# Ledger of designs, part 8: VHH binders against Uncharacterized protein AF_1724

Target 1, 305 residues: Uncharacterized protein AF_1724, of Archaeoglobus fulgidus (o28550)
Amino acid sequence: MEEKFRNCILGLAVGDALGMPVEGLSIENIRQLYGEVRDFLPSPYGDLNAGEWTDDTEQMVVLAESILETVYFDPENFAERLKRWFLETNSRRIGPSSTKAISNLMRGVHWTRAGVFSDTCGAAMRVAPIGLVYHFSLNLVERYAEISARVTHTGTAAIGGAVAVAVAIACNVLDFSDEEMLEEVLRRVEAYDNLLAEKIRYANEISDRDVEYAVEKLGNSISSLDVVPMAFYSYFAGKDFEESLIKAVNAGGDADSIAAICGAIKGAKGFAIPERWLEGLKDREFLEELATKLYELHMRIVKLT

## First folded at step 20 (VHH)

Design x2 (from v4 with G35A)
Fold by OpenDDE, last read:
Structure x2 (fold): chain B 305 residues (1-305), chain A 119 residues (1-119)
Amino acid sequence: as target 1 above (305 residues)
Amino acid sequence: QVQLQESGGGLVQAGGSLRLSCAASGYISDSDAMAWYRQAPGKEREFVAAITSGGDTYYADSVKGRFTISRDNAKNTVYLQMNSLKPEDTAVYYCAAMYTEGYTYTEYWGQGTQVTVSS
């Protein structure tokens, strides 16, 4: 179980870092420029080096640290930490929805009202710690995922996306089969957004198709309606961690988020991360320690319950 | 567009104090937050302190208890009171203003003011 925590957290970061260089590119552009991206590359904009990760991982860390502080998820604490992070980070890749929500928070708007009506994937990309720490209760995972999403995003697909990812991670940690995981994810996501649920289902159905087909059908925009299903496609389409992430990254579009989510879900399943990616990953040790702390927190909660 | 002008920097001995000012051409009350950053030679820019329009203050761990950020909306000025200065505080200090209009986020930066703390 501890290894799954580690692989989930590192997998998210690896996916983020792998996808970062090709974010915003089409599949065709990726092919023209790189052929196929299989390793870390620097940002074409010069703001990040190879192996560095974006606001996806940063926000995951913020959420993780919030959880570590409060034991049980506290949206107020999370909101405060988001404000601080926003001020401290050098990232210029923060999504518009998150930015606006954080702006509202900075202006003194309570977290219950600060979230913006948006379906972008900011909540889903960061939600991994919730799936990990609280997997002892899928209902709790769903609840916390929803609440965490609402701090910044109030679109049904955004919320549903966060729920989908968190529940998938939890199920994987609980050693559910892929079929069982998918069933649980779909059942819960349908309560929030039917279209998202349908697309996630479809993602599994087309897992034997190539990435081009998947992007054509599911999309690769910053919307949770695209990102989350694509992440699930990549998860199901790959036989191992490497193959899944390569598919996710080379999908283009919101590649860092697609790959981050895929990496988190795949890692939570227990798939090994290629050593070459781990060696090149920024702050690997920090992330490993973070995963350990999250695991220890989980164990503490379970023992006290 | 908002112009920011820092002042108050200079040379000070360790243990001394400085007060930086940042005058904004626009209404700081309309900003999400005002902040101070610093950059030492060969180092990355780092967060120092911020004050949000909602009134919350944030400080880097390295300056907590020593630095205080404040604002005067009437003067459209943000201040950084720096006490108990250390050589490690030597850097160019930059004022920043964060604005969000709709979904457009904009940061405005000053030219910076040099702070040198001698041992």
Scores: ipSAE 0.910, ipTM 0.966, lowest interface PAE 0.4, mean pLDDT 96
Fold by OpenDDE, look of step 21:
Parts: sequence; C-alpha cells; structure tokens
Structure x2 (fold): chain B 305 residues (1-305), chain A 119 residues (1-119)
Amino acid sequence: as target 1 above (305 residues)
Amino acid sequence: QVQLQESGGGLVQAGGSLRLSCAASGYISDSDAMAWYRQAPGKEREFVAAITSGGDTYYADSVKGRFTISRDNAKNTVYLQMNSLKPEDTAVYYCAAMYTEGYTYTEYWGQGTQVTVSS
C-alpha cells in the first residue's frame, strides 16, 4: 500500500514533467518537432528544465500539505494555502479558472463563493492526495473531491472530473480490478456529469485504438471533459506505466495534465515507474517523503476509526 | 498599466531597521494583492511578504516576526517595515502588484531598491 502511495505521487509528477514540454502542441507538431516524446525535455519557453514539473504537481502538493495539516480535509485551509502558494511561487502556468478563483479568495470572498463556473481540469489534476489518504471510504473520497474542486471550479465536469480521478486512485489502492474501478467511477461521476461519464466509458472502449483516434473522439483541451477521459484512455491503452504515459504525453494539448492524471492513476495501481524518469525528476526525494507522510496519515486515521 | 516605484533602501548595520515604500500609479485597492520579493546575488528571486486586498498578510519564514507589510490605500502605497535586519537580508527588494480582470491576470513590478545589511 505504501508503495502505491509513492507511485501515485511520483507518477503524477513524472507525467506532469513529461507532458510539460509539449503542452499546447498538436500531435502533428509533436511528431514534427520530436517524433515521439519518451523522456524529459526542457520547456520550449526556457522557464523549466527537463524533469521539472508545473502547477499540476504544485497544486497537488498544496492539497497534500493541507491534508497533512488538518488530517481531515478542510476547504478553508486548502483555500488559504492556495493563496499563499500563488503569492510565493514564481510559476505562472496556472490555469485561468484557478487564477480567477484565487483572485476572488484574495479579495476576501469566502471559498464557498470564490470558485468559478468552469469545467477546466484544475481540480482533477491535483486531487490525488484525497484518493490516497481517504481510500478507506469511497463516499468520503467523493465528498472531499467534490468540495476540493468547488474551492476553484464549480462546473459539473470539473467537479465530476475530480471525483473520477480521486475514486479511480482509491479503487486502485484497494486493489479493485480495472472493471470494478471503472464501474465505481462511472456510477459516481454520473451523479455530476453524464457526458463526462460517457466519455470515460468510451475511453475504455477505444483503448485498443491509437492516440490520434482517441484525441479525435475525446479531445485534448484544458476542459475536464477532454483531459480526464484522455487520461483514462491512456491508462487503459498502455500495458505498463511507461506505455500509458507515452500515450498520454504524445496526445498533446493539455498534455501535462493528461499525463499527470494518468500517472497518478497508473501509479496507484502499482505499476513501476521507469528508473530513468525517477532519476531525472525534480525533487524526487521531497515527493517520496510527501507520499510517505500521506501514507502515515492514512494509517493514523484508520487507527482512530 | 500600473507603475511601481520602490524607495527606502540603503545600507544598515545588523540589528538595524529600514522601511521600504512602494508607490503605485494605480489604485492598489483594485489589486488582488501587493507583495515584496527580493533577490540576492547569485540567488533566485524569493517571496518576502504580501498583503491581499482582503486584508490577509503572508510572510516568508525567514522574515516572520521581523518584517511587517502594510498598505495605505489613500496613498496607493505599500510598505515593508524591516526590523532586526541580518546580513542574509541583503538583496534587491522588488515591489509587485497583482491584478485580475476577468480571466486575465497581470503582474506589475518595480525596478527594485537595494538593501545592504553589514555585519
């Protein structure tokens, strides 16, 4: 179980870092520039080095640290930490919805009203700690995923996306089969967004198709309606961690988020991360320690219940 | 566009105090937050302190208890009171203003003011 925590957190970061260089590119452009991306590359804008991760991982860390402080999820604490993170960081790769929500928070708007009506994937990409720590109750995972999403995003697909990813991670930690995991994810996501649920279902159905077909059918934009299904496609289409992430990264578009989510879910399943990616990953030791702390927190909570 | 002008920097002995000012050409009350950052030679720019339009204040751990950020909306000025200064506080200090209009986020930066703390 601890290994799955580790693999989930590292997998998310690895996916983020792998996708970072090709974020915003089409599949065609990726092919022209790189052929196929299989390893870390520096940002074409010069702001990040190979192996460095973006706001996806940063926000995941913020959520994780919030949970570590409060034991049970506290949206007020999370909102406060988001403001602090935003002010402290020099990275401005933050999505527009999250930025607006954080702006509202900074202006003194309560977290219950600060979220913006958007379906972008900011909530889904960061939600992994919730799926990990609270996997002892899928209902709690769903509830916390929803609440955490609403701090910044209030679109049904955004919320559903966060729920989908968190529940998938929790199911994988609980050693559910892929079929069981998918059934649980779909059942819960349908309560929020039917279109998202259908697209996730379809993602599994087309898992034998190539990435071009998947992007054509599911999309690869910053919307949760695209990112989350593509992440699930990549998860199902790959036979191991490496293959899944390569598919996710080379899908282009919001590649860092697609790959981050895929990496988190695949890692939680227990697939090994290639050593070459771990060796090149920024702050690997920090992330490993974070995963350990989350695991210890989980164990502490379970003992108290 | 908002212009920021820092002042108040200089040379001070360890244990001394300085008060930095940042005058903005625009309304700071319309900003999300005003902040101070600093960059020492050979180091990355780092967060020092911030004050949000909602009135919340944040400090880097290294300056907590020693520095105080405040604002005067009527003067469109943000201040950084620096007490118990240490040689490690030597840096160029930058003022920043954060604005969000719709979904567009913009940061404005001053040119910085040098703070040197001698041992």
Scores: ipSAE 0.901, ipTM 0.962, lowest interface PAE 0.4, mean pLDDT 96
Fold by ESMFold2, fold request of step 23:
Structure x2 (fold): chain B 305 residues (1-305), chain A 119 residues (1-119)
Amino acid sequence: as target 1 above (305 residues)
Amino acid sequence: QVQLQESGGGLVQAGGSLRLSCAASGYISDSDAMAWYRQAPGKEREFVAAITSGGDTYYADSVKGRFTISRDNAKNTVYLQMNSLKPEDTAVYYCAAMYTEGYTYTEYWGQGTQVTVSS
């Protein structure tokens, strides 16, 4: 089980770092410039080196450190840590909805009111620690994923996307079949956003089609309505971790988020991450230690209940 | 568009105190936060302290208990009181102002003021 925690956390960071250099590019632009992205590349803007990750991984770490401190999810603690992170980070790639929500928090708006009405994927991309630590109760995973999303996002697809990702991770740690996992995800997401649930179902139905077809049908924008279904498509379409992540990155658009989410879900299932990607990943040992701490927290909670 | 001017730096002996000021051309009450950062030679810029418009203060662990950030909205100025200074505090100190209008986030930076702490 500890290996699944490790591969979820490392898989998220690998996906983020793989997608970072091609963020905002279409499939055609990626094909023209690179052919197919299969390995880490430096940012074309000079802000990040090959193997460095972005706010996707940073915000996941913020959420992880929050629950490591409080044991159970505390939205006030998470909101405080988001403000501190925003002040301390060197990242320039923070999404507009997260930025506005954190601005509200800094101006003294309580976390119950600070979130913005937006469907961007910022809540879904960071939620992995909730799916890992609380996998002993899918209802708790759903509740905590929803609350964590509302700190920054109040759009129904944003909230439903966070629920989808957290539940998928929890099911994969529990060794559910893909069919069983999808059933749990769809049942819960349907209550938040029916279109998102329909697109996640369709992502599974088209998993035998190529990435270009999937992007045409599902989209690749920063919206949770696009990113989350594309991450599920990539998860289902690849036979192993490597194939899934290559499909996710080469989808283009919000490629780092698509690949980060896909990597988290695939890693939680226990798929092995190619060593060449782990070798090049920034702060690999820190992320491994984080995963171990999350596993130990889970074990501590289970012993108390 | 917002201009920031730091002052108050200088040479001080270890254990001494300095007070940095940052005068702003834009209203600091309209910002999300006002902050101080520092950069020592050969090192990356690091966070020192911030005060949010909501009234919260944040400090790097290395300065907590020794430094105090404050603001005076009437004078449109933010301050950093630095006590019990150590040689490791030697750096150029930068004032920053952080604004969000709708979904547009903007940072403004001063030119910096040198602080040198001798043993």
Scores: ipSAE 0.777, ipTM 0.926, lowest interface PAE 1.1, mean pLDDT 94
Fold by OpenDDE, look of step 20:
Structure x2 (fold): chain B 305 residues (1-305), chain A 119 residues (1-119)
Amino acid sequence: as target 1 above (305 residues)
Amino acid sequence: QVQLQESGGGLVQAGGSLRLSCAASGYISDSDAMAWYRQAPGKEREFVAAITSGGDTYYADSVKGRFTISRDNAKNTVYLQMNSLKPEDTAVYYCAAMYTEGYTYTEYWGQGTQVTVSS
């Protein structure tokens, strides 16, 4: 179980870092520029080196640290940490929805009203710690995923996306089959957004198709309606961690988020991460320690209940 | 566009105090936050302190208990009171203003003011 925590956290960061260089590019552009991306590359804008990760991993860390402080999820604490992170960070790759929500928080708007009506994937990309720490209760995972999403995003697909990813991670940690995991994810996501649920289902159905077909049918924009289904497609389409992430990254669009989510879910399943990616990953030791702390917290909570 | 002008920097002995000021050409009350950053030679810019429009304050761990950020909306000025200064506090200090209009985020920066703390 501890290894799954590690693989989930590292998998998220690896996916983020792999996708970072090709974020915003089409499949055709990726092929033209790089052929097939299989390893870390520096940002074409010069702001990040190979192996470095973006706001996806940063916000995941913020959420993880919040959970480590409060034991049970506290949206007030999470909101405060988001503000602090925003002020302290030198990176401005933050999505527009999250930026607006954080602006609202800085202006003194309560977290229950600070979230913006948006379906972008900011909540889904960061939610992994919730699926990990609270997997002893899928109802709690769903509840916390929803609440955490609402701090910044109030769109039904944004919330549903966070729930989908968190529940998938929890199910994988619990050694559910892929069929069981998908059934649990779909059942819960339908309560928030039917279109998202349908697209996630479809992602599994077309897992035998190539990435071009998947992007055509599911999309690869910053919307949770695209990112989350594409992540699930990549998860189902690949036979191992590497193949899944290669598919996710080379899908283009919001590639860092697609790959981050895919990596988190695949890691939680227990698939091994290629050593070459781990060796090149920024702050690997920090992320490993973070995963360990999250696991210890989970064990503490379960022992006390 | 908002222009920021820092002042109050200079040479001070370790253990001494300085008060930095940042005068803004625009309304700081319209900002999301005002902040101070610093950059020492050969180092990256680092966060020092911030005050949000909602009134919350944040400090880097290295300056907690020693530095205080405040603002005067009437004067459109943000201040950084620096006490118990250390040689490691030597840097160019920059004022920053964060604004969000709709979904557009904008940062404005001053030219910086040199703070030198001698041992």
Scores: ipSAE 0.899, ipTM 0.961, lowest interface PAE 0.5, mean pLDDT 96

Design x2 (from v4 with G35A)
Fold by ESMFold2, fold request of step 23:
Structure x2 (fold): chain B 305 residues (1-305), chain A 119 residues (1-119)
Amino acid sequence: as target 1 above (305 residues)
Amino acid sequence: QVQLQESGGGLVQAGGSLRLSCAASGYISDSDAMAWYRQAPGKEREFVAAITSGGDTYYADSVKGRFTISRDNAKNTVYLQMNSLKPEDTAVYYCAAMYTEGYTYTEYWGQGTQVTVSS
């Protein structure tokens, strides 16, 4: 089980770093500039080196460190840590909805009111620690994912996207089949956003089609309505971790988030991450230690209850 | 457009104190936060301290307990009181102002003031 925690956390960071150089590009732009992205590349803007990750991984770390401190999810602690992170980070690839929500928090707005009405994927991209630590109860995973999303996002697809990702990760740690995992995800997501649930189902149905077809049908914008279904498509379409991540990255658009989420879900299932990607990943040892701490927290909670 | 002007830097002995000021041309009460960062030669700029418009203060672990950030909204000025200074605090200190209007985030930076702490 510990390996699944490790591969979920590392898989998220690998996906983030793989997608970082092509964020905002269309499939056609990626083909013209790179052909097919298969390995870490430096940012074309000079802000990040190959193997470096973005706010997706950073916010996941913020959430992880919050629950490591509080044991159970505490939205006030998470909100406080988001403000500190925003001040300390060198990253300026932070989404506009997260930025506005953190601005509200800094101005003294309570976390229950600071979130913005937006469907962008910032809540889904960071939620992995909740799915990992609390996998012993899918209802708790759902509840905590929802609350964690509301700190920054109140759009139904954003909240539903966070629930989808966290539940998928938890199911995969529990070794559910893909069909069993999809059933749990869809049943819970439909309570938040019916269109998102329909698009996730469709992502599975078209998993035999190529990436260009999937992007045409599902989209690749920063919206959770696009990112989350594309991440599920990539998860279902690839036979192993490498194939899924290559499909996710080459979808373009919000590629780092699509690939980060896909990597988290695929890693949680226990798929091995190519060593060449782990060797090039920024702060690999730190992320491995983080995963170990999350696993130890889970074991401590289960032992006490 | 906000312009920031730092002052108060200089040379001090280890263990000494210094107070930095940052005067702003725009209302600091309209900002999300006012902050100090520092950059030593050959190193990346690092966070030092911040005060939010909501009234919270934040400090890097390396300065917590020694530095105090404060603001005077009437004077549009932010201060950094630096006590128990160490040679490792030697850097150019930058004042920053962070604003969000709608979904547009903007940072304004001063030109910096040198702080040198001798052993």
Scores: ipSAE 0.780, ipTM 0.927, lowest interface PAE 1.1, mean pLDDT 94
Fold by OpenDDE, fold request of step 23:
Structure x2 (fold): chain B 305 residues (1-305), chain A 119 residues (1-119)
Amino acid sequence: as target 1 above (305 residues)
Amino acid sequence: QVQLQESGGGLVQAGGSLRLSCAASGYISDSDAMAWYRQAPGKEREFVAAITSGGDTYYADSVKGRFTISRDNAKNTVYLQMNSLKPEDTAVYYCAAMYTEGYTYTEYWGQGTQVTVSS
């Protein structure tokens, strides 16, 4: 179980870092520029080095640290930490919805009202700690995922996306089969966004198709309606961690988020992360320690109940 | 477009105090937050302190308890009171203003003011 925590957290970061260089690119452009991306590359904009991760991982860390402080998820605490993070970070790759929500928070709007009506994937990309720590209750995972999403995003697909990812991670930690995991994810996501649920279902159905086909059918924009299904496609389409992530990254578009989510879900399943990626990953030790702390927290909570 | 102008920097002995000011050409009350950053030679820019339009204040751990950020909306000025200064506080201090209009985020930066703390 601890290893799954580790692999989930590191998998998220690895996916983020792998996808970062090709974010915003089409599949065709990726092929023209790189052929196939299989390893870390620096940002074409010069703001990040190879192996460095973006706001996806940063926000995941913020959420993780919030949970570590409060034991049970506290949206007020999370909102405060988001504001602080926003002020402290040098990264300006933050999504427009999250930026606006954080702006609202900074202006004194309560977290219950600060979220913007958007379906972008900011909530889904960061939600992994919730799936990990609270996997002892899928209902709790769903609830916390929803609440955490609403701090910044109030679109049904955004919320549903966060729920999908968190539940998938929790199911994987619980050693659910892929079929069982998918069933649980779909059942819960349908309550939020039926289109998202259908696309996730379809992502599994087309897992034997190539990435080009998947992107054509599912999309690869910054919307949760695209990102989350593509992440699930990549998860199902790959036989191991490496293959899944390579598919996710080379899908282009919101590649860092697609790959981050895929990496988190795949890691939570227990798939090994290639050592070459771990060696090149920024602050690997920090992330490993974070995962350990999350695991310890989980164990503490379970013992108290 | 908002212009920021820092002032109040200088040379001070360890244990001394300085008060930085940042005058904005626009309404700071319309900003999301006003903040101070600093950059020492050979180091990356780092967060020092911020005050949100909602009135919340944030401090880097390294300056907490020693520095105080405040604002005067009537004067469109943000301040950084720096007490118990240390040599490691030596840096160029930059004022930043953060604005969000719709979904467009904009940061404005001052030219910076040098703070030197001698041992």
Scores: ipSAE 0.910, ipTM 0.966, lowest interface PAE 0.4, mean pLDDT 96
Fold by OpenDDE, last read:
Structure x2 (fold): chain B 305 residues (1-305), chain A 119 residues (1-119)
Amino acid sequence: as target 1 above (305 residues)
Amino acid sequence: QVQLQESGGGLVQAGGSLRLSCAASGYISDSDAMAWYRQAPGKEREFVAAITSGGDTYYADSVKGRFTISRDNAKNTVYLQMNSLKPEDTAVYYCAAMYTEGYTYTEYWGQGTQVTVSS
């Protein structure tokens, strides 16, 4: 179980870092520039080095640290930490929805009203710690995922996307089969967004198709309606961690988020991360320690329950 | 567009104090937050302190208990009181203003003011 925590956290960061260089590019552009991306690359804009990760991982860390502080999820604490993070970070890759929500928070708007009506994937990309720590209750995972999403995003697909990813991670930690995991995810996501649920289902159905077909059908924009299904496609389409992530990254578009989510879900399943990626990953030791702390917290909670 | 102008920097001995000021051409009350950053030679820019329009203050761990950020909306000025200064506080200090209108986020930056703390 501890290894799954580790692989989930590291997998998210690895996916983020792998996708970062090709964010915003089409599949055709990726092919022209790189052929196929299989390893870390620096940002074409010069703001990040190979192996460095973006606001996806940063926000995941913020959520993780919030949970570590409060034991049970506290949206007020999380909102506060988001403000602090926003001020401290050098990253300017933050999504417009998150930026607006954080602006509202900084202006003193309560977290229950600060979220913006948007379906972008900011909530889904960061939600992994909730799926990990609270997997002892899928209902709690769903509840916390929803609440955490609403701090910044109130679109039904944004919320549903966070729920989908968190529940998938929890199911994987619990050693559910892929079929069981998908059933659980779909059942819960349908309560929020039917289109998202259908697209996730379809992602599994087309898992034998190539990435071009998947992107054509599912999309690769910053919307949760695209990112989350595409991440699930990549998860199902790959036989191991490496193949899944390569598919996710080379999908282009919001590639860092697609790959981050895919990496988190795949890692939680227990798939090993290639050593070459781990060796090149920024702050690997920090992330490993973070995963350990999350695991220890989980163990503490279940002993008290 | 908002212009920011820092002042108050200079040379001071370790243990001394300085008070930085940042005058904004626009209304700081309309900003999301006002902040101070610093950059030492050969180092990356780092966060020092911030005050949000909602009134919350944030400090880097390295300056907590020593630095205080404040604002005067009537004067459109943000301040950084720096006490118990250390040589490691030597840097160019920059004022920043963050604004969000609709979904458009904009940061404005000053030219910076040099702070040098001698041992």
Scores: ipSAE 0.911, ipTM 0.966, lowest interface PAE 0.4, mean pLDDT 96
Fold by OpenDDE, fold request of step 23:
Structure x2 (fold): chain B 305 residues (1-305), chain A 119 residues (1-119)
Amino acid sequence: as target 1 above (305 residues)
Amino acid sequence: QVQLQESGGGLVQAGGSLRLSCAASGYISDSDAMAWYRQAPGKEREFVAAITSGGDTYYADSVKGRFTISRDNAKNTVYLQMNSLKPEDTAVYYCAAMYTEGYTYTEYWGQGTQVTVSS
């Protein structure tokens, strides 16, 4: 179980870092520039080196640290930490919805009203710690995922996306089969967004198709309606961690988020991360320690329950 | 655009105090937040302190209890009171203003003011 925590957190970061250099590119552009991306590359814009990760991982860390402080998820604490993070970070890759929500928070708007009506994937990409720590209750995972999403995003697909990813991670940690995991995810996501649920279902159905087909059918924009299904496609389409992430990264578009989510879900399943990616990953030791702390927190909660 | 001008830097002995000022050409009350950052030679820029329009203040761990950020909306000025200064506080200090209109985020920066703390 501890290894799954580790692999989930590291997998998210690895996916983020792998996808970072090709974010915003089409599949055709990726092919033209790189052929196929299989390893870390520096940002074309010069702001990040190979192996470095973006706001996806940063926000995940913020959520993780919030949870570590409050034991049970506290949206007020999370919102506060988001403001602080925003002020401290050098990242300029923060999504527009998150940026606006954080602006609202900074202006003194309560977290219950600061979220913007958007379906972008900011909530889904960061939600992994919730799926990990609270997997002892899928209902709690769903509830916390929803609340955490609403701090910044209030679109039904954004919320549903966060729920989908968190529940998937929890199910994987609980050793559900892929079929069982998918059933649980779909059942819960349908309560928020039917289209998202349908697309996630379809993502599994087309897992035998190539990435080009998947992107054509599911999309690869910054919307949760695209990112989350593509992440699930990549998860199901790959036989191991490496293959899944390569598919996710080379899908282009919001590649860092697609790959981050895929990596988180795949890692939570217990698939090994290639050592070459781990060796090149920024702040690997920090992330490993973070995963350990989350695991210890989980164990503490369960023992007290 | 908003122009920011820092002042108040200089040379001070360890244990001494300085008060930095940042004068903005625009209304700081319209900003999301005002902040101070610093950059030492050969190091990356780091967060020092911030004050949000909502009135919340944030400090880097390294300056907590020693530095105080404040604002005067009437003067469109942000201040950084620095007490118990240490040599490791030596850096160029920059003022920043964050504005969001709609979904557009804009960040403005000053030219910086040198703070040197001698042993």
Scores: ipSAE 0.908, ipTM 0.966, lowest interface PAE 0.4, mean pLDDT 96

